VHH binders against q924l1r178to360. Designs and how they scored, part 4

Target 1, 183 residues: q924l1r178to360
Amino acid sequence: DFLDVYHGLRRRSHSEVITHLRRASTFVSHEKLRRQLTDLCTKVQSGTHPAAQDVLALRDCFSTYPLGFSQLQASQMRALSQAMLLTPYLPPPLLRQRLKSHTTVIHQLDRALAKLGIGQLTAQEVKSACYLRGLNSTHIADDRCRAWLGEWLHISCSLKEPELSLLLHNVVLLSTNYLETRR
Below, E stands for the ipSAE of ESMFold2; O stands for the ipSAE of OpenDDE; V2 stands for 0.75 times the mean of E and O plus 0.25 times the DockQ between their complexes.

## First folded at step 1 (VHH)

Design H7 (framework vhh_nb_b201; at its last look DockQ between E and O 0.02; V2 from the best seeds 0.00; counts 0 for: pae E 14.0 > 2, placed apart)
Fold by ESMFold2-Fast, scan of step 1:
Structure H7 (fold): chain B 183 residues (1-183), chain A 127 residues (1-127)
Amino acid sequence: as target 1 above (183 residues)
Amino acid sequence: QVQLQESGGGLVQAGGSLRLSCAASGFTFSSYAMGWYRQAPGKEREFVATIYSGGSTYYADSVKGRFTISRDNAKNTVYLQMNSLKPEDTAVYYCAAEGTSDYEFLEWLSKGEYDYWGQGTQVTVSS
């Protein structure tokens, strides 16, 4: 039943992460990217599941100010920690180090999963992989979880190390409105 | 089943000491970083101390020199020795397990959980 408690924490964190993203978008200097980020946040808040291509289009927003790892504020990092089911109560330098390390490990695991092929995973392994990456996979059918993991890997394997803040935020963006999950 | 169970809290006078224990089960304890956090009435939870799998430690500035975190991997237990207690230390103290390694992430892949929290133990420091 720890899973049920964490599902509750994750659901509450989704709204906060998206609110922080929308506020941060006002500081994106590139007008087209600022509009695309704001539009994506609005659609996600209204219940729309984003396309992987729309998420990837924002990659440049997440490699520099204000959404790169080194620019994230303490409140943003606390909300992201909760979305990843990590404790938000560390000092900001440790929050940043842990979020970066955790996201880097997931990125490396994703390259290994892509090489292995997600068709090789058991139903339980797929559900666990999705849960690790932000999806409340408990009541989602394994074939739908496998499809979601494919979307995740498409995004993850396209990203470079300086862009991994996008992968971190993707924990919320890709999971919030997928099938039976809600913010 | 993953479980963290805190014990050792209680009422103590200012200047006194308490030792908290956290017994862990259901995961590979020796591979995880273990931490202590606290929450005072009406306040958000705050970091107290952490000990990594290799034994290195980090403390909040408010407790440095007064509190000592340690672990016993043979007993799957983490400890917090609290000396020179102040009324400001009054809080519910929580144990947490935190993974940071590839091994921990592989274990979590099977379980779907990163951080494990205990239910907490009350520490009250009177004047």
Scores: ipSAE 0.012, ipTM 0.368, lowest interface PAE 8.7, mean pLDDT 83
Fold by ESMFold2, look of step 2:
Structure H7 (fold): chain B 183 residues (1-183), chain A 127 residues (1-127)
Amino acid sequence: as target 1 above (183 residues)
Amino acid sequence: QVQLQESGGGLVQAGGSLRLSCAASGFTFSSYAMGWYRQAPGKEREFVATIYSGGSTYYADSVKGRFTISRDNAKNTVYLQMNSLKPEDTAVYYCAAEGTSDYEFLEWLSKGEYDYWGQGTQVTVSS
């Protein structure tokens, strides 16, 4: 069954990225950032959807070792590629270049979309925008997709180029538990 | 302690050839992907070629068909054969070791005592 395969592959990629983030937190030298990253990973692993402010608090952590774009390990880049629905079976330098290029393009599109306004998109366009950014939007109601995209744009438009590793990881952080949240 | 040392650079006329070597120590060489990167003056370091432990190779589009990466696991050495050189290939060429395990890679980087990059070797291609 295609549904079971797709569900399994996507769940594994999200879990792998969070596991890598938790391990990487040990190497974050700034104590406050290290604890905030660990707490965020724990919340996501426990099924909690993170607040945008909690994600943004980590921005400096993702601009330097070990979570800056140039410092990501190959296994982490492969997991992130899978979460973005890109083949993970490339050599590490090509994975890094493609992830950086793709994330930069999304960041530029996000600024344009924020100026346009989410309300100007059709329901189909909103679902496509969410899908591109890591949310499996196929079976999510239009209003929930618009709310998610608004959270995404809030985070994305607050980030500068050196911080784009956080935007890349946000593909997983903001998507993993969105459908699992009780409301 | 990881050590990477490049050699074989120099001055070559356009259309000529050079062979770069990188001697490695301080890790299980046969289990790592090895790569070449280059940096021209005023530009960012860019990918050139990589060879996986299993022998699969990948190349930047700008060097495909002209450059060949190879490895000799008995000598812990990776090579870059550079043919049909162009002035645009002028750069400092760096050897790199890239692990296949997140824990070994992160631990290697986190010690700060290891260098996963060599010192570089200058390649200059004249018109």
Scores: ipSAE 0.000, ipTM 0.161, lowest interface PAE 14.0, mean pLDDT 81
Fold by OpenDDE, look of step 2:
Structure H7 (fold): chain B 183 residues (1-183), chain A 127 residues (1-127)
Amino acid sequence: as target 1 above (183 residues)
Amino acid sequence: QVQLQESGGGLVQAGGSLRLSCAASGFTFSSYAMGWYRQAPGKEREFVATIYSGGSTYYADSVKGRFTISRDNAKNTVYLQMNSLKPEDTAVYYCAAEGTSDYEFLEWLSKGEYDYWGQGTQVTVSS
C-alpha cells in the first residue's frame, strides 16, 4: 500500500521532532511550561498517547520563543516538513512560509469540519481527514478514526493564530503512539 | 454572563497615543488569554495583540514596537497602549477573551465558536 509507504517516510521524522522539542524545552523560560513540555516529550517517547489537555496546556509555550512559529529552527522545520510530506529541502524562510500556510489551511478546514460535524463524513472521508493530519488511518477502524479526528479538532479549534506552531507539532504528537507500538 | 467592556477610544492625531482598557466579568479572568482585535470599514476583523494567562504576549506585525498589551488580573482588565499611531490604525477595536476552558468533546462540538467579544471602541487617527 502506497499510503503505508508514505507514512513510513513521515514516521522517520517523528523521533527527530520530539528530540527537537526536548532540546527546545531547555530554552523555555517559564518553569512550569518547561516541565510540562519535558513531561509531554517523555510520555510520547515512552509510547504513551498524550491527552488533549496535556497538549493544550502548552499553547503558551508554542506562542513565543523558542517554539513560536517565527522562532522555529531550520532543523525542526525540516523534520516537521517531512512529517507532513512536504519537501524539507528549502531555505528556512520558505520552509517557514510553507509550514505556516499548510497549518493555517488545516486549521481553517478544522473549524469548518467542526461546524459540519464528524458524523456527516463518510468512513473514507474520515480516513482521508486523519491521514492529512498525520495519522496512518489506512488500517484503523472507522470508530477509532472518528475518535482521533475528534481529539484533533478539539485541540485545533481551541487554538488561535499565534498558537499554530502547536497544531503543526500535533501532526506528530497525536500520531506517534495512537494504536501503535513504538518501534 | 460574560461581559467585556472597552474604553479609551477616541480621535487622535497621527503620531499620538491612546490607551485602551477592557473590563471583564462573568468568567475566571486569570485563566483566559485576552486579546485585542480591530476592524476597519470595509475590512475583515484582524488580530492586533494577545496576552496569555502566563503573561506571554504576541503582536501582529503591523503593530509590533508601537503597541503594548498588558493585563491586571486583580482588576480583571486588559490594556492596549497604542503609541505612534497611524491613520491606517483607524478602526473599531474589540476586546476578546480567548477560550482556554476545558470542554467535553460533545459539548465542545456543539458550541462552535467560543470567543467572547466586547462591543468595541472607535479609534480614529487623523493625518
Scores: ipSAE 0.000, ipTM 0.237, lowest interface PAE 11.9, mean pLDDT 89
ESMFold2 (binder alone), look of step 2: mean pLDDT 81; pTM 0.820

Design H8 (framework vhh_surovatamig_d1)
Fold by ESMFold2-Fast, scan of step 1:
Structure H8 (fold): chain B 183 residues (1-183), chain A 127 residues (1-127)
Amino acid sequence: as target 1 above (183 residues)
Amino acid sequence: EVQLVESGGGLVQPGGSLRLSCAASGFTFSDYYMSWVRQAPGKGLEWVATISQSGSEKDYVDSVKGRFTISRDNAKKSLYLQMNSLRAEDTAVYYCATGPSDEELFQYWLDTGFDYRGQGTLVTVSS
């Protein structure tokens, strides 16, 4: 199945993205934001699925230094490209341009999805939408995928253009620990 | 509400020409890569052509290179496909679509059945 290949690519990128986020936390001057970012990274690395509000609380450090688009390092952009199912084999300026472009497209699609209402999507459409946004949705029940997409849209539709680096990182943050099968 | 409305399809003779149009609303058209996708009777979706946000980058499937031209007018929120030297193999429903700019991801997106596309316009090439 071609989806198995994409699952492998995404999983390998997750650890590197979280490592970059932890490193970046040391450069956050605001004590509360630094603590929140460090706590989120620690919980995600320990297998915890983050709450949407905890992710949104970090928006300020993703709109400027240290985690705004212009501050992303080449290795982080390569890992994020893999999480987005994009080739990481471009020069850093082109990686940055492509990641920004794709994140902007996803953000615009998310506003349209929110207007449509996720209840209008078929099971296959929900799973596909989740997969495009970083969730390995193949074996996850459709109602759980719909719930996940709701959390994604809550985050996405709350963000402004300068904060879209957070939406890009959400491909990893919201997807890493979401269960592949129901209990 | 995202809405894409295709027009310009019809019945043409082999070697003829058609110009397809797509009117977009409900989103910031100029921020999106736009594509034309087609579905021949009884077959799956096939990507045909893509154009970047500014129109500076264009790509085509090999079977239409030199015959089809994709263009856009961001002020009018419209996408176009000029189709020349039409062949029987071009017979399909043509859809205007928005999606990822990477061809690999776009093909995956098409294959999974989720896409923002219009209702389509039928092109029949027959004598």
Scores: ipSAE 0.000, ipTM 0.129, lowest interface PAE 15.6, mean pLDDT 80

Design H9 (framework vhh_8ghr_2)
Fold by ESMFold2-Fast, scan of step 1:
Structure H9 (fold): chain B 183 residues (1-183), chain A 127 residues (1-127)
Amino acid sequence: as target 1 above (183 residues)
Amino acid sequence: EVQLVESGGGLVQPGGSLRLSCAASGFTFYSSYAIGWVRRAPGKGEELVARIYPSGGSTSYADSVKGRFTISADISKNTAYLQMNSLRVEDTAVYYCARDTSWEDLYEFASGGMDYWGQGTLVTVSS
């Protein structure tokens, strides 16, 4: 069944991103951040939707080694590209540049959305905004999509330019288990 | 944050019925988690009486309650229920709603335990 195949491929891509995050935790010298990163990854892998505050607590890991944009490995960048529905079949420097550019554009759009207020968006506009940010919004109710977009904007608008690697990983972290339905 | 809140406990006569509710927040029933009802009576260990995977509708019951208790879930309300019929004195216990981290789908299986618990609701079966 095509839907089952797609579901398996999506889980594989997201699982690869989270597995890399768990491996990266080995290189986090700050014990509290290492524990928080490991705990978040374990909860996401077990089906838990993470709280925005728990994601934001990790921002320092994503502005420097090990998970800043310049430290991302080729395999991680390919998995993230796939999660964004972008081709993963580019040389690593081009993958890095494209992911950074894409994330920067989203961050800039997020500041505009926060200023506008998400309550002013139509149902279709909310679903489209969520889709652009990695959530499969097709069969999710409007109010749930709006709530998710609120969580996304809370994270995004709290981040500074050097921390945008976290926003990129949020495509996986915030979307993987949001209203996921098992067959 | 994850929270489970039980309600519906009380005093009931033998042969009577009660319905317990478990309202969940901080995660959705569209996720792969199971919801279990665990009871503990004074002087006894804990017993898992019923479990449901809300996303798939799969249920299981302890032999002590099979045929008398029914577990169900309303995914849209993020609430699980335990319908208890033909209650016996030995069903007297504090009943806890808990989230079970064990999950499976068409591709993978992972075993786990209860990671979050409600506060408990007392059920007393007596005259």
Scores: ipSAE 0.000, ipTM 0.088, lowest interface PAE 21.1, mean pLDDT 81

Design L1 (framework vhh_nb_b201)
Fold by ESMFold2-Fast, scan of step 1:
Structure L1 (fold): chain B 183 residues (1-183), chain A 125 residues (1-125)
Amino acid sequence: as target 1 above (183 residues)
Amino acid sequence: QVQLQESGGGLVQAGGSLRLSCAASGFTFSDYAMGWYRQAPGKEREFVATIYSGGSTYYADSVKGRFTISRDNAKNTVYLQMNSLKPEDTAVYYCAAGYPEELLPDSFYSEYDYWGQGTQVTVSS
């Protein structure tokens, strides 16, 4: 029922976010970064779970035009809000500020989780942490959720404040193709 | 002061195995993440593997399935078991200690004092 609705909303938002990323790739002037972004989007759309290093290679696209926080279009911010299970029904300036604030809080929590060590979390705590970060964790085995959270923290803890738009998009990039027995 | 001492490097033929050790002192070992990095001649230092205080591990894609990182908190030692070695694994291997965020592939923390001196691994063709 309500979980099915939320999982459906997330799946639809994933497709929308990746479509926006593909569109944004045409405005990346650096040929290597443009190819890397296009390749990543193609692989994700074809069912491939991305490697952390491939995601991190794109960080410069997400600190400036076209994918920095100040560059995000209203439709992209609505799709990202849905992926994070936040209301998309706010004016664009408030959507942007809310996404920035929420992503900053997650980034700060991530640094604390990394210092604690994810091996210290209970199964339920791991699943909840994954759900908060974009993974539909309810029916995924706890060991697979723990591995996913590790991949998330690897990316998150490498990023600096101006690059947090990548962490926001990672809610989709890392979650779209991660299933119970994947990788 | 934090001290890290690597050992176990050497010459090995392709397809062979080596086990590296890193003995740590000067900090509460169980509270810290431990990692392995490597540097081939003329190249930048690259991430290999990390193990967090809770026991969770992360590997570079190039070594996943071949290398295993582990730790013994009673001995203040971190290990890297290297199997199915390839000539391209030839490098000086360094261990590092820090909070988990410091031991990630995109970190610029190679100049911090909690790096070891390194141990040479050479894989013959």
Scores: ipSAE 0.000, ipTM 0.111, lowest interface PAE 19.2, mean pLDDT 81

Design L2 (framework vhh_surovatamig_d1)
Fold by ESMFold2-Fast, scan of step 1:
Structure L2 (fold): chain B 183 residues (1-183), chain A 126 residues (1-126)
Amino acid sequence: as target 1 above (183 residues)
Amino acid sequence: EVQLVESGGGLVQPGGSLRLSCAASGFTFSSYYMSWVRQAPGKGLEWVATISQSGSEKDYVDSVKGRFTISRDNAKKSLYLQMNSLRAEDTAVYYCAKDLYPSELLTEYFWSFDYRGQGTLVTVSS
């Protein structure tokens, strides 16, 4: 499937995004948050799928310096664009605008999905929703995709507008180690 | 509507070179990022290289970096892939692909999207 092309692009962007997060952790003034961000990055790099609560605990890092949306560097935005399956070859102001717009649309769709209930979605709809949100869902079992979407919505629906950067980074954090099923 | 016609494949010995071409029609070629993707026998699609609208930005899968060069000619509506130092693992059907717009990723249409082109076979064998 053509989707395997985007699977490859996403996988390569994951390491770069996590590397940027680890570097940014050195600028987090709050000791507990700095430790939690560093620990999360280490676990993700070692192959561990993060708990939603551990991701949400970091929300304050992503609403202000160093990981707030307006503080993202061009290289960070390019890697995040690839993870979102957006073209990274735009000037930084346009990258930022597009990432904000795309993430805002996903956040609005998430609120609607949560209200509808993920149990109402067909298997194909669940896989499409997961793919849009960063998961390479093509060869992942339906039950696992639905569970992943539940984790995503729990995080997304807890976030406020100034915390959009965390939702954007969650495209990588929640997806990197949620591996394809061999059936 | 959109048509992409690949050519230039063939049988080549290890260490040899080939130049693939893709002729585009049915869309404004100069407005799109273009990619080369390949499918080895019995395997899924693998992304190989991407080029920006103007040709100023290029990216490659690690296994071909330094060996392959992607280029385009907007006046001729053509995409190219220069392949040097070919290896047995480069054996695949090569396809050119139009980049997807972000808006298309927000619709269920994305799951019906198929690459639409004939491809060109590259066989690296002695």
Scores: ipSAE 0.011, ipTM 0.203, lowest interface PAE 9.3, mean pLDDT 81

Design L3 (framework vhh_5c3l_4)
Fold by ESMFold2-Fast, scan of step 1:
Structure L3 (fold): chain B 183 residues (1-183), chain A 125 residues (1-125)
Amino acid sequence: as target 1 above (183 residues)
Amino acid sequence: QVQLQESGGGLVQPGGSLRLSCAASGFTFSDYAMSWVRQAPGKGLEVVSDISSSGGYTTYADSVKGRFTISRDNAKNTLYLQMNSLKPEDTAVYYCATEFPSDLLPSYFYTGDYRGPGTQVTVSS
């Protein structure tokens, strides 16, 4: 029952985050990036799992207005917290700090995982790592979870500290339409 | 019912210090996180610092890090802001704020902020 409740919260939060992201995309000043972000959001809302290359192409959008950490609205931060299974019941500045701190820890763990190699993880470790990063991994096959974690690490390890808002949004972008998540 | 009352503002020279206080009443102060928010002349509101209900977690805007310290005394229902090395850019009305549920909406929504009347801080140039 607990897992069902948490999976329901995540699925609802996924829709909310993508809706907020699509609305925010209109305010991206760089024409090419705005077009690429809008296209990605439309495809994700239509059920398409995004390619890592397409996500990484947007990194500059997430270091500036409107998608940098300092520009995120309270409602979007609450939805992102729910996607990470964190309590959303903090004032916006503390909510922002918690999301930034948690994302920074994940980014540091990702660098360690990349050095270790994902082939060294057990099936249970892979599923737990995916769950922590936003994927409802409970009923997804081990090899599919390992492939998903590989996509996550490719993106994460390419990002610099000012771009970590993108890593936070990847909790939703990479998880929403991964085929086995619907099981 | 909920009341927040700021005090401690005034005129100070650059490099000086001030300590702001906020007296809270009408709610269980120790259950709520608190913030200091400021509005400079002709500008929008800026959150400068916030503190968790227990006092265990604090944050600061980049513009005030290392210079300002937020603290609270839950036994006295009082929030503080210690301001050191003040700059002309710190000139603003400073507000004590908390986020609490609206009477018209479920408690799982934090839809309203309460702010006190503010206290003026002027740093002479």
Scores: ipSAE 0.000, ipTM 0.104, lowest interface PAE 16.7, mean pLDDT 80

Design L4 (framework vhh_7yz9_2; at its last look DockQ between E and O 0.42; V2 from the best seeds 0.00; counts 0 for: pae E 8.9 > 2, unsure alone 63.3 < 65, SAP .689 > .668)
Fold by ESMFold2-Fast, scan of step 1:
Structure L4 (fold): chain B 183 residues (1-183), chain A 124 residues (1-124)
Amino acid sequence: as target 1 above (183 residues)
Amino acid sequence: QWQLVESGGGLVQAGGSLRLSCTASGLTFSDYYMGWYRQTAGNEREWVAFITSGGSTTYADSVKGRFTISRDNAKNTVYLQMNSLKPEDTAVYYCAAYFPEQLVPEHFYSGDYWGQGTPVTVSS
């Protein structure tokens, strides 16, 4: 079905996003942040699921050049759009606007979900929420999806508006190696 | 079934003009973003011009000042007025329709819609 098709497209986009992050890391002037970003990318590429604390440690990299939201290049935005299951075939200004708008809305919803408590969501609602946020939740058990959504909300609710580029990249970072689905 | 039908392509001399039309059926046309793309042999489709549901426009640098995109919601049609045509504008031109993003997963059930394309040849 369409979920299988989108799963393939999403997985292909993961490699592109991580490659873009590694290249961008060379322009991070802060030695510690550059090292942490490079290390995280290497671990993710090797199959490691990152801890929320490791992702959050990078927040300052994503509020300024080169990974700040307004500074993303067209090729980076196309790969991120594919990871979010949005069309990459828009002009760069519209790609940026769509990614920023979509990420902002998810961030606002996440604060509401945290207040509600994820225990109040049905199994189908949890799976749907995870899929919207980058996880291929189709063949993942409900309790594991709920745990993943908890990790996502911990990261999301800790971020401020200028740091939303990290939330956008988290679509790839948190989902790539989480109980990877194989046929 | 949704359908996009392009028309208006053809052969034209450098410096000439053409107006392309794309008529949509089966869509709530006024809700959609509309775009024009072109493709040359061996290359991926390249964005040319874009118009939002509200009428705001944007253009690729290669066509800015020469091409104008417009829409007529009463006729379910988007237009591309191409002036001062150059040999490098030779391509198959495609119309595309995009539904704006939304919060629910249903947004990816609504795919991007493409037409069959109309060829434009600009002779030197």
Scores: ipSAE 0.013, ipTM 0.366, lowest interface PAE 7.5, mean pLDDT 83
Fold by ESMFold2, look of step 2:
Structure L4 (fold): chain B 183 residues (1-183), chain A 124 residues (1-124)
Amino acid sequence: as target 1 above (183 residues)
Amino acid sequence: QWQLVESGGGLVQAGGSLRLSCTASGLTFSDYYMGWYRQTAGNEREWVAFITSGGSTTYADSVKGRFTISRDNAKNTVYLQMNSLKPEDTAVYYCAAYFPEQLVPEHFYSGDYWGQGTPVTVSS
């Protein structure tokens, strides 16, 4: 089963991305943001699904140092690539360019989708949209997928281009704990 | 079925040179980016050199100025010319092929191909 193999690849990458985010928190100079980032990482590692407002509170950490696109470390970019189902086996400059371009395309699609409305999508289109964005949506009910996608769009459409590293990391932050027995 | 076959490895004295080859079959070679990686026991594979389908090259800092990657699309072959070899270059060298990402929302983890590896030993 092709989708089951890819599900396994994503799960391993989730842990690696969160571990890197926790390590990067030591370089966040603003104490409140540092605490919020470490708290979010702890919640996700402990099985808690984060609220959109908790993710958005961290946008400044992802627009410049330490977690902006230009500052991502090679190991983080490899794990993020795996979460996006993109090959991690490229030199770091190519990983960075591919991650940035892919995230920019998703952001553009998100603005178009928000204008169209999630209700205009079929159940299959919703599941595909969720899967592209990091959710292993195969075994999640349609209404739950639509709720997740709505939460994703809320985050995505609140972000400006310099903040898109957060959208990239949201592939992991918003999806890691949504596949349990939730509906 | 896709195959990458590395050759040209062996034992060489420090300061010497080797040329590795990697021949591809069963893929449209000219469309692929090609890379060389190396691995020592107990460590992950390390990127060494990379060449795009258009011929642009990039190198790891540890090999810049000493190694040169090139390709011959007519022979479906990528080469790694390794000069001024050091004992630290001792590893199994692997060739890899990557299909360049198209900017589409459903692009999946595909197009990675690895050879079986060719051992290189650089004696002190």
Scores: ipSAE 0.006, ipTM 0.320, lowest interface PAE 8.9, mean pLDDT 82
Fold by OpenDDE, look of step 2:
Structure L4 (fold): chain B 183 residues (1-183), chain A 124 residues (1-124)
Amino acid sequence: as target 1 above (183 residues)
Amino acid sequence: QWQLVESGGGLVQAGGSLRLSCTASGLTFSDYYMGWYRQTAGNEREWVAFITSGGSTTYADSVKGRFTISRDNAKNTVYLQMNSLKPEDTAVYYCAAYFPEQLVPEHFYSGDYWGQGTPVTVSS
């Protein structure tokens, strides 16, 4: 399947994204947030699918240095671009701009989708929505896709503009270990 | 399908000027960001300048104030005016096209197009 091939491409960046997060954690000043970020990274690296509450607990960590949108390192932005199936070869200012733009669009769509209700979507639309957000939904059952999308929307709709870096990273955090997405 | 063809490279003395051109075919030129890269043997390709579809420009620090990127959508061409050239500017220069506005998997890596390059040599 063509979508599986593309997912293979973006999965190449997942480990790098998590590695960058772990490195960045050392610069987080707040001890509790630092620990929570480290724990989340450990869970993901160990093959555990994170809970939405654990992701949302880090919203403040992604609002300022070092993981705020304006503070992201070029290497992390490149890896995240790959995770979103975007070119990583742009200069850092444009890379940041595009990532922010696309994340914002997804965030806006999420609010609209939450208002509409997942139940109004066809199975194919659900799969497409999940895939766009980082999940290899191609071979995942409809109920599982809907559940995943629900988790994503819960996180997304809970976030504010300054926290959108978390949503950007969520394309990796929420997709790496969900069911058999490690294939 | 798509094609990018660079031209304008050559030998120039330090302090001189060159104007590179890149002509695109097989794509909706006006929708793309256009850019210039350069590469020397044994080194990674580095970006030099970019121009968005809207005409906004950005430059590497090493070329700011000396190079100017521009585009002519009617001619499907992007230009790199290189002034005050230095020996350090010697490289093969490549044109690139990027499709930045799509949120679809089909454009992964396919939104990046490269030419074959044009050599620039700056002598002391």
Scores: ipSAE 0.018, ipTM 0.351, lowest interface PAE 6.6, mean pLDDT 88
ESMFold2 (binder alone), look of step 2: mean pLDDT 77; pTM 0.780

